VH-VL binders against c1abc3. Designs and how they scored, part 10

Target 1, 185 residues: c1abc3
Amino acid sequence: MAAGVQGESVARNYAEALLVLARKADDAEGWGALLRQVADAINNDVNLSRFLESPRIAAEQKSVVLSKALGDKVPHLFLRFLQQLVKNRRQMLIPAIATEYETLRDAASGIVHARVTVARETGDEEAKMIAERLSKATGKTVVPHFAVDPSILGGVVVRVGDTVMDGSLRRKLGMLRRRMGGTRA

## First folded at step 16 (VH-VL)

Design a4
Fold by ESMFold2, fold request of step 18:
Structure a4 (fold): chain C 185 residues (1-185), chain A 122 residues (1-122), chain B 108 residues (1-108)
Amino acid sequence: as target 1 above (185 residues)
Amino acid sequence: QVQLVQSGAEVKKPGASVKVSCKASGYTFTSYWMHWAKQAPGQGLEWIGEIDPSTGSTNYNKKFQGRVTMTRDTSISTAYMELSRLRSDDTAVYYCARDSEFWTGDIYFDYWGQGTLVTVSS
Amino acid sequence: QIVLTQSPGTLSLSPGERATLSCRASQSVSSSYLHWYQQKPGQAPRLWIYGASSRATGIPDRFSGSGSGTDFTLTISRLEPEDFATYYCQQYGRSPLTFGQGTKLEIK
């Protein structure tokens, strides 16, 4: 499930490549849905996961099974993409590739993902208000991912993306600076 | 210079098998998938299937599934297509054709073999 | 399977005339995966137009392709003697890959 830093970089590269193919098909959304479905199947079907992982099973055998299962049910280049992953021994990264693909697609659509850490569980209505406030502050559509950490000094800690936050975002929210309290090590 | 050179014409009886070869030169054989297509006399083109020379992986047109086997020998840069249980409507020219670059998404058959006539006569 | 139907089956024209060749798909095909090949008697097919509208290397600019969805067109603005051949459209979007039955462009 969890990919290391190197695995995440490889997964992002494959996601970018798949997005190129999907845009040529004019169906970035549909190809993303297909990729998520394959990723979920790998995560939820232990026999499929074991089959794809097994070093005893040759790449061409895995590829032929994919062809028979998916051949006329998916775009041809989507099947070929999965077969390229098998050839390169990257098929177990498919769940990570799906996540990176979704992030890339959302970024192109003005959608950003935020990690929102709260001291106590939030209800659905409060979660929607936080997302709306973040979206207004950023000028983008924010998809929040909530985590609970009782050790924060109450309130909310927000992280947007995997990199340093935009300075304008911190200024507009104000709550991040207030909630972080200038913590020292 | 990319070149695909196919084996010579063959005459077969119904029920026999035929194995057509396609020798590649001028590029890295294992980097591009190879396709096979059928063209009956005076008719259009029909896709039979494809093979990845690097792994031996195949995708077949279901119409030919069960009668076609595609293989390759990477040591001599040669792809093969074998068609079994031949019947009179298998009389055709058979072509090999190479894919272009996959990752750009501009994928098409950029080079073709000269064709191999297979005649199935009673 | 996606059926490609080309029309007309045979097109008889003289050099200097404009030719319009049609390819209709039984279901939508991304223009990026719709290709045209030229074939002369006794020769292998050659890539002519890819992605519905992009000319292959060395193809004269009198050839143009267009279309999307289910309807695609190959146009030759002024026919030259070397243009008389059979033209096939192909879709690469769904297995099995399929070709149209061809349009034979012949000299009148």
Scores: ipSAE 0.853, ipTM 0.942, lowest interface PAE 0.6, mean pLDDT 87
Fold by OpenDDE, last read:
Structure a4 (fold): chain C 185 residues (1-185), chain A 122 residues (1-122), chain B 108 residues (1-108)
Amino acid sequence: as target 1 above (185 residues)
Amino acid sequence: QVQLVQSGAEVKKPGASVKVSCKASGYTFTSYWMHWAKQAPGQGLEWIGEIDPSTGSTNYNKKFQGRVTMTRDTSISTAYMELSRLRSDDTAVYYCARDSEFWTGDIYFDYWGQGTLVTVSS
Amino acid sequence: QIVLTQSPGTLSLSPGERATLSCRASQSVSSSYLHWYQQKPGQAPRLWIYGASSRATGIPDRFSGSGSGTDFTLTISRLEPEDFATYYCQQYGRSPLTFGQGTKLEIK
């Protein structure tokens, strides 16, 4: 479920908070991996997802299940973090939090995640080329995440954080149309 | 000022249950987790578990799991620890302790109750 | 569980002397999650050092904490009569939370 803009902001805040805890634990990578595992479990296990999403189940019960499931298998404060999400009814944001966490973690290491929209599926070579170009342009190591949207007609649309670079054919054609006195597409 | 006041000493027989209370004051009771610890005579400290007073969520030390129940009454800012099936080695001073701020990552037991002596004897 | 072993079990010193207390963990513990408590007879423990090296509020400068990984140390540069007590280290990194067995600092 795509977290709305508000959800994304909330997810980022939790990710930042978790990263603080993880850094204090000297294991930002490990904590991120654990969070991803939990996120994957939520996304892939329908029963777990339903359980966590159910408003009929008390936060206490959800927290107890988390305690029993994870217990001594994860850092104590990691468990507590998840329980805090449950307390605040934000447990379904865990996948979004995981993504934001990775973004934040990697940014600290000079790695930038970019959402790259293309009109057609890209091959491995093209993907690598795009990654390299973006890395050169930003001066950072860019990890592209590709999405296919035929409506852009061609080219690429790149989003890095709040910055969007639209190099799509759609945009170019729109600009031409406007210059020719045509209606805004 | 933050204060944790525990119930008085208890004497119990083996097999019985004991319920110790910890009344909190000077802060928002539901905003901080509460811990319980055991200290046998002349021994060190052992963590029993913790409770979120806001939700009642608990995490127990597996060593005590099945015998310990932590609860709270938010209306009177009181946490409870019940230990069942008591045995002689349960003789100890039991402490409640408040957790510090979670989100800062500086997490420790910042305030303690005065302790409750529980004696288990035949 | 993480086992914390403190040494020595008992430390007998005189006022004015330097005290060094050790806490060894069975596995690596983040310094941020290693704490020290002081306990006097008949009293509850009291937070003394948090995050391996930060003094709690009201704790004198003669107390210092250090260490990382598996080895942590509490040092008292010059002992005062009120410093004679039992000191416990604690880890907050992994469940269950655990304490060391304590070092009793007694007057010689």
Scores: ipSAE 0.879, ipTM 0.966, lowest interface PAE 0.5, mean pLDDT 93
Fold by OpenDDE, fold request of step 18:
Structure a4 (fold): chain C 185 residues (1-185), chain A 122 residues (1-122), chain B 108 residues (1-108)
Amino acid sequence: as target 1 above (185 residues)
Amino acid sequence: QVQLVQSGAEVKKPGASVKVSCKASGYTFTSYWMHWAKQAPGQGLEWIGEIDPSTGSTNYNKKFQGRVTMTRDTSISTAYMELSRLRSDDTAVYYCARDSEFWTGDIYFDYWGQGTLVTVSS
Amino acid sequence: QIVLTQSPGTLSLSPGERATLSCRASQSVSSSYLHWYQQKPGQAPRLWIYGASSRATGIPDRFSGSGSGTDFTLTISRLEPEDFATYYCQQYGRSPLTFGQGTKLEIK
C-alpha cells in the first residue's frame, strides 16, 4: 500500500534521522544498504511482514526478534533505529524509509533520482541515453526510474523532485493543435 | 537533576539469582534506554545489556544471554537487572547507566547509578 | 566484538606533567561513537569525552580527545591532582558495546 502523503513525510523524517546516525558512523552507504536489505526482506517475506505488521504482537516481542536476528551483524544504532520504529509502530514504513534514505544520501552526493515516464518499455541503451541527457541537462548524475505510460504517445516525462519536465509527444501535439486552432479564430 | 539510585549490596550463593534495581528520577524514565554494566573487582567494565523502559525491549550481550533478564516498572521509574545461575565470577559491582539522546547520534552513558556490589560466595 | 585495548595499563606521572592515554580498537570505530569515561575508586564511571574529541559538561579544557579509525587518544595537558583516576574508552558502534580495560593514571 503506497504510504499516503503523510506516510511519505514520516518516512522522510526517519530517513533523515537515520542518515544523521549513519553519517556519524561514517558509513552512510553501508547503512543504506542494510536498510534496503531489511526493506526487501519485509517486502519478500510474507511471514516477516505479517509478524511486523501484527498489532497483536507486542513491540517488545518484535524488538527481541530483531535483536536476535540482527544482533551483532549490524551497527548497534542501526538496530536501535529499527527498534525505535517498532516502538513508534512505524516498522511498516521501512521500505519507504529506505527509498527516502537513498534519495537523501544520493542527493548529498550529487546524485538525483528522476522518474522517467516513457510510452513504451525502454531498452538498456535508450535508458542510458536518457540518463546521460538528463545528467547533462541538470549538471548532476541522474538515476532514472522508468515507468511506462502509453498515453504520452512518445517522448519522455521527467519528474525530479517537484519539477516536471514534459517532453512528451502528447504535449507537443497539444501545443500544435492550439497553435493551429488559434489562427482560425 | 537526573539521578539513578541502585539497590544495596547483595550476597548470594552460587546457583542463586540476584535482582538489582535502579530507580531513576529527574527525567522521563520511558524516554531513555537504560544500560547495565558489570565491573569485577579490579577489572574493567563489561556491557551487559540495555532496555527500553517504554516497551521493555531488550538487547543483551551474548555473554549474558540466557542468564540475564532486564525489566522495568514504569510506575516507579525503576529498572531491574536479574542475573540467574550465579557463579563466583559474577562477583562484581553492577551499574545502571542512562543513554543520552538517541536521535542526535551523540549517544553515550551520560548518567550512572552508584553501583551495586553483588558477592557470590559459597 | 570490537576489542578496545588501552595503553599503558598504568601511567605514573606527577602533577603538572602531560598524560597521553591510548585506545586502540580491533576494528575501525567512528569517532562519533568512541567515548571516554573517568572512574575514581569507589565511584561510578563518569562521562569524560564523547565523540572522540568532545568534552562532557564540566570537563576542564586540559582534557582533549583525538583520533580516528582504530587509534584514539586522551590527552591531559597538565595533570591536576584530581585527574588521577582510571580512564576507560568505550565504543558505541557495534554490539556488544565494549570498553577498554582501562588506564590507571596514578601519582608518581
Scores: ipSAE 0.880, ipTM 0.966, lowest interface PAE 0.5, mean pLDDT 93
Fold by OpenDDE, look of step 16:
Structure a4 (fold): chain C 185 residues (1-185), chain A 122 residues (1-122), chain B 108 residues (1-108)
Amino acid sequence: as target 1 above (185 residues)
Amino acid sequence: QVQLVQSGAEVKKPGASVKVSCKASGYTFTSYWMHWAKQAPGQGLEWIGEIDPSTGSTNYNKKFQGRVTMTRDTSISTAYMELSRLRSDDTAVYYCARDSEFWTGDIYFDYWGQGTLVTVSS
Amino acid sequence: QIVLTQSPGTLSLSPGERATLSCRASQSVSSSYLHWYQQKPGQAPRLWIYGASSRATGIPDRFSGSGSGTDFTLTISRLEPEDFATYYCQQYGRSPLTFGQGTKLEIK
């Protein structure tokens, strides 16, 4: 379930908090990996997802299950972090938190994640070229995440954080139409 | 001022159970996790477990798993630690200790109860 | 579990002397999650040093903590009579939370 805008903000806050704890643990990468594993489990295990999502199950019971499952297998404060999410009924944001955490962690390392929308599925070579061009343009290592949207007709739309670069054919055509006295499509 | 006041000394027979209380004051009881520790005579400290007073969620040391039960009464800001199937090596001073602020990452036991002596003797 | 081994078990010194207490971990512990407590006879432990090197509130500057990885040290530059107690290190990194066996600092 795609977290709404509000959910994204909340997820980011938790990601920041976790990153503080992880950095203090001198293992930001390890904690991120653990979080991703938990996120993947939630996304891929229907039973786990239902369990965590169920309002009929008390937070205490969910926390106990987490304790039993993870226990001494993860850093103590990592477990506590998850339990805090459960306490606040935010456990279903874990996938979003994982994504935000990775974004934050990588940003600190000069890595930027970009959402790249294309009109058709891109091949590996094209994807690589786009990544390289974006990296060159930003001066950072850009990791593109591709989405296909035929409605853009061609070109690329790139989102980096709150910045959107629309190089789509749709936009160009729209501009031309406007210049020619045509109605906004 | 933060205070943790524990129940009085207990004398129990082997096989019995003991329930120690820890009354908290001077802060919001449900906002901080509570820990319990064991100290045998002349020995060091051993962590027993922790409880979230807001939810009742617990994490136990496996060493005590199955014998320890941590609970709380939020109405009176009191945490409880019950230890069952007592044996002679359970003779110790038991402490409750408050967890510090979690989100800052400066997490430690910042306040302690005065301790409760539990003596297990035949 | 992470085992913390403190040395020496007992340290006999006189007021005015320097004390060095060691805490060794069986595996790496983040300095942020290594703490020291002081305990006097008949009293509860009291937080003394947190995050390996930060003094708790009210702790004199003659106390200092250092270390990283598996080796941590608590140092008292000049012992005062009130410093004679048992000191415990603690790790908060992994479950179960664990303490060292303690170093008893006694007056010679």
Scores: ipSAE 0.882, ipTM 0.965, lowest interface PAE 0.5, mean pLDDT 93

Design a4
Fold by ESMFold2, look of step 16:
Structure a4 (fold): chain C 185 residues (1-185), chain A 122 residues (1-122), chain B 108 residues (1-108)
Amino acid sequence: as target 1 above (185 residues)
Amino acid sequence: QVQLVQSGAEVKKPGASVKVSCKASGYTFTSYWMHWAKQAPGQGLEWIGEIDPSTGSTNYNKKFQGRVTMTRDTSISTAYMELSRLRSDDTAVYYCARDSEFWTGDIYFDYWGQGTLVTVSS
Amino acid sequence: QIVLTQSPGTLSLSPGERATLSCRASQSVSSSYLHWYQQKPGQAPRLWIYGASSRATGIPDRFSGSGSGTDFTLTISRLEPEDFATYYCQQYGRSPLTFGQGTKLEIK
């Protein structure tokens, strides 16, 4: 399988496994927040990232550092999960695992995250209208994340997970776009 | 079928070290973490720590940090717990215990060794 | 650390009676990570109840566990002679893993 596809599958598998553990702890939100904090630390702390990535530092040594730093501050099985990632040399996937975990948790709660690309900056009222329209069309609570790409010349592109919305949903958004002062013919 | 067989009783003087062994059989030794617990005479159980036999990674109860070392030898499926700078209140029965399956989230100590009495006296 | 306090310390009852053993945690513990072990003198502990309410393999159905949050109970509906032992609760939720101090169930 291609490396990109395989990496996404691995991250999703770990996210699913962590969600099982977190639900047994009755704290899917708390474990998600912890995972996001670790992911952010890896992304924003060069020294931590270099330490975790280094092939010259044994997995046991990385694991012991995690134990000393986090042991009494996080759920025990959360620590053990991180230690499993280190054992398998997957700790650099933690940001991807956090993203997959958030998607899985929100999907189970009827919440979905959508990437919404627009041609120009969207005001608060326009953003709310788009979120309400997407929620109505999907039957779920949609949390939109807006990006601006002027090259789409007033169009709207919506992506949920690995898929782009189907044509009937695009038509419904086309009507919404026109009502918000988008490109009209 | 799963068995955990521990080494025999030991008598030690204060200041010495003791190393207790736990021989595993009937399962894949490196697939399950091993725990150690202390039970002083007439007292309850106290968790000392755990080891991943596959990597040697450990998590210790902070109360024992600095005096305990957990190791293993995968070629003979044996876990070890060494306690140093012994004092009289280290007199206890020490147990090894195996985790159940981690990824199911139904995790508990499903098999225990028979215990090893360590007596610390002058 | 999560302190588990068991009560009573000693419970004296006769065969045929109902026993109720309490385990109280100093902070909330998921029932999934609250376990009970039985120990007889000279023997290792044995897993009895896991996840607050699930019986381990071979444990008679006169044993039942219940509870959530900070308050957990082990109940024996009708005591048999082999049930007289010490019972420990354990939490596996946060490091250090901890046990209660035990309830000794003895023949009156």
Scores: ipSAE 0.846, ipTM 0.938, lowest interface PAE 0.6, mean pLDDT 88
Fold by OpenDDE, look of step 17:
Structure a4 (fold): chain C 185 residues (1-185), chain A 122 residues (1-122), chain B 108 residues (1-108)
Amino acid sequence: as target 1 above (185 residues)
Amino acid sequence: QVQLVQSGAEVKKPGASVKVSCKASGYTFTSYWMHWAKQAPGQGLEWIGEIDPSTGSTNYNKKFQGRVTMTRDTSISTAYMELSRLRSDDTAVYYCARDSEFWTGDIYFDYWGQGTLVTVSS
Amino acid sequence: QIVLTQSPGTLSLSPGERATLSCRASQSVSSSYLHWYQQKPGQAPRLWIYGASSRATGIPDRFSGSGSGTDFTLTISRLEPEDFATYYCQQYGRSPLTFGQGTKLEIK
């Protein structure tokens, strides 16, 4: 858990840094999209992932590949940013950085990303309803990201940043049990 | 005080190679990228490429791709630019230039070497 | 690549006059990534204006930069003898990094 939190913190820091550069470029949206594309490539291309993850491959070599692949196709400082990640051996955080970047970017625009855990797969209408309800509750535009966890039995668990709102049936039942003299949460 | 001192003038024949050096002082050599630029006589500036002295990572202008090699020796805080397969239009003053701080986004060439004249003649 | 076109190629003025130098980009460039350099004969370029409008250290206040998008301007409010040089704009937004062809400011 600690390693995960630390990784998230690092990713966020890089996302913040990138956002600064992107804003100076007057294209925070475009840079975010590029970053997402790179992240997706890493996640979907096993060869790329292995290449970038391999400790046997020098940072210089990885950097050269990035240069050749992206080159003049991306903003210069965007490429440099990726190369800095490689330099610091943080290239595998790119997917996490992409997520954090989007979070930060959108926050500035009044958009909030929420992790929504549900007991079963939700339909499109239900998803929309949840998004609207959360948006109304927060006063911001909420973009829900759904995860399925049957263990919550029903309802929803919503995480926004460090804030968790547990509206699950599991929690409700637990509370009832406690009220009825049950000791187990 | 930041200083970039380049090697002396070179005279080469077509087809030969030239290696220009740029010795840095007054700052942490590995903390800043180094750029190289070309200026033909009476002409403007052309960006050749850049190198990260800490890793040796390079980005080149495609125009020079395949003919230029940038390297560094961190032990003596020196950057090198080698240009191969020289031709007459490679006659120019070549400059090294230090990159400014990357993370602030205020990125520019803040210090320059004095330039190295490379003459390519038969 | 982004082509930067400077105008005029040569500007002949007298000390005390106002100078206006133009740099036009073939595509939009962020102001943060547009810089100006001064170069005198036989010397290396020197950073003059960065981020389109910020003076480098030691640059007199008679120099100012402005512009956005594709059009940028370097202005010298009152020319001093030491200001006569060639000025280059440069973009740091896209690879390859590129310079304008320069404007030579010469004494009339």
Scores: ipSAE 0.876, ipTM 0.965, lowest interface PAE 0.5, mean pLDDT 93
Fold by ESMFold2, fold request of step 18:
Structure a4 (fold): chain C 185 residues (1-185), chain A 122 residues (1-122), chain B 108 residues (1-108)
Amino acid sequence: as target 1 above (185 residues)
Amino acid sequence: QVQLVQSGAEVKKPGASVKVSCKASGYTFTSYWMHWAKQAPGQGLEWIGEIDPSTGSTNYNKKFQGRVTMTRDTSISTAYMELSRLRSDDTAVYYCARDSEFWTGDIYFDYWGQGTLVTVSS
Amino acid sequence: QIVLTQSPGTLSLSPGERATLSCRASQSVSSSYLHWYQQKPGQAPRLWIYGASSRATGIPDRFSGSGSGTDFTLTISRLEPEDFATYYCQQYGRSPLTFGQGTKLEIK
């Protein structure tokens, strides 16, 4: 997990740097969408992933391929940002950078992402209720990401960023847990 | 003090190649991208492309792809632009220009070479 | 590519007058990536204004830039003899990077 922690801090630094560039372009949303598209391409195309990861392919070669593929299709400094990642051998962090960028964008818009672990699969109405309660408790618009872990029995574990959920949030979620455990139909 | 000093004027025949040099001093050569631009007689400026001296990575204006090659020699802090299959409308002054700092997002050409006149004639 | 059209092509004015130079882009350009360069005959261009409105080091405060979207302006509030030159706008937002064709500011 040490690599995970190092990767998160590096990815966040690059996401912050990209957001500066994107704000200068007056298009933080558009640059985020572009970054997500590149991240998804890396995740979904094994040949692209192998090409970008290979230490036997020079950074120059990777950069030239990026330039020919993207040069007139993306903002120029976005291309240059990708080429800086290749230069620094960080291009495989692009999916993590995209996630951090989205988090930074949402935070500026009053949106916060929460990991919500539940004992049983959550229905649509229960998920909405949890999101509303978390939003009220945090003063932000909360986007929950649900995972199911039966081993926590009837409990709910919430993580917002790196912070462990405080007792106030757990108390406010007590009513939701009761409804989840008693919900029929 | 940052300086970019270009090679001297060239006279070439159609179909030949020319290689213009740009020697940098007063800064860390590998820390800033270098650009090349063309200015035909009595005309404005046209961007040819750019090179990262640290890696040799390039981005070319598609108009010049296939005829232009940008290289550098970091041991002598010198960038090069080679243009092949010359024709009469390649007659121009060619400039090198240095980028400013990338990560601030305030990026522009902050220093220019003195220019190199390339004349293409029979 | 983004075409930058400068107007007028030639602007004839006297010292002491106010000059207004226009740069119009074929597509929207962030003001952060719109720059102006000055060039005198036989010399390389010199950075003059960056980010549409920020003066380069040593540029007198009689020069100001403004604009957003597709329309950008370089203004010289009171012309000095040394200001007569050709001015180019440049966009750094999309490849290929492009320059306007220039406005020649000449003494009348």
Scores: ipSAE 0.856, ipTM 0.943, lowest interface PAE 0.6, mean pLDDT 88
Fold by ESMFold2, fold request of step 18:
Structure a4 (fold): chain C 185 residues (1-185), chain A 122 residues (1-122), chain B 108 residues (1-108)
Amino acid sequence: as target 1 above (185 residues)
Amino acid sequence: QVQLVQSGAEVKKPGASVKVSCKASGYTFTSYWMHWAKQAPGQGLEWIGEIDPSTGSTNYNKKFQGRVTMTRDTSISTAYMELSRLRSDDTAVYYCARDSEFWTGDIYFDYWGQGTLVTVSS
Amino acid sequence: QIVLTQSPGTLSLSPGERATLSCRASQSVSSSYLHWYQQKPGQAPRLWIYGASSRATGIPDRFSGSGSGTDFTLTISRLEPEDFATYYCQQYGRSPLTFGQGTKLEIK
């Protein structure tokens, strides 16, 4: 994965570029699955990871290995994309690129991941109500990820997964917070 | 103006090798992948493979893998295709062709060499 | 390998007539990666239509392409004498890249 914000920005740029190619192929989901499979292979095979990372192995040699392993098994421009990463010495970002690609794909499908911090553990019905309310407020399908932090002020804190919160979303979530505060029948 | 100029016709015996050249001009040679295709007499086109001139990276049609080697010399903007252990059915015109821009995803062969006739006969 | 089958193999027509050339793929091909080339005897192929429907630079508007999935068509609305040539479809979607066997469009 990238170590910081710079790595996430580079990985996102490559993920956006791959999504352009995948949309021309009419298979953004399938290309995402392929990218995840490559990322998992890098994460789970120490010999592969060491081979790809080594600065002593020429980009051409790494590229030929990818061609022989994948050539007729994947879309041609997907192979070419991996070979461009090797050319640019970015192949170790593939796991981060896969994560960014999945985020872009979910966003295009109207899926938004939200970190929902609650003061006390929430039951299934309350979790469903929060997800439905967040989805209504955002106009997207919200997948909530709950964490418990007893130190918050008696309610719910929501992060939509971005570093910048929309002020209108905060107002709508304020209404949800009041309903969560035990004012409901 | 983009031009791809190939080497002249070759006559070879079975079992020999041939190396066809493709000299590029009018663009940055290392910025675009180069393809090679075969057209046997009276037949259609068959893709042989491609090379990235910047790194030397190649992708081959498996039908030709083991007999084809693609290389380049960036100092003279020239791509090469070598075909070994020639057979009579290797008699064909061989073309080089340049890719268009990769990152747009509108990728096709936008410029072609004039072709090189290779004749394999006893 | 994706096999591209063109039909008819030979199409004999007169100038002024409408020509329809078919390219059928053995597997689905994105229209973005389906291309057409024209070739005249003794010449290299030339890009004609890319992405199934986009004309290359300088190609007259009497040429149009269409199709998706496995079925693609090149149409010439009114044939001119210079249009008689062999036309190849190509897929760039999966290795090996493949061409159809060609449709020879000849003067009747």
Scores: ipSAE 0.844, ipTM 0.936, lowest interface PAE 0.6, mean pLDDT 87

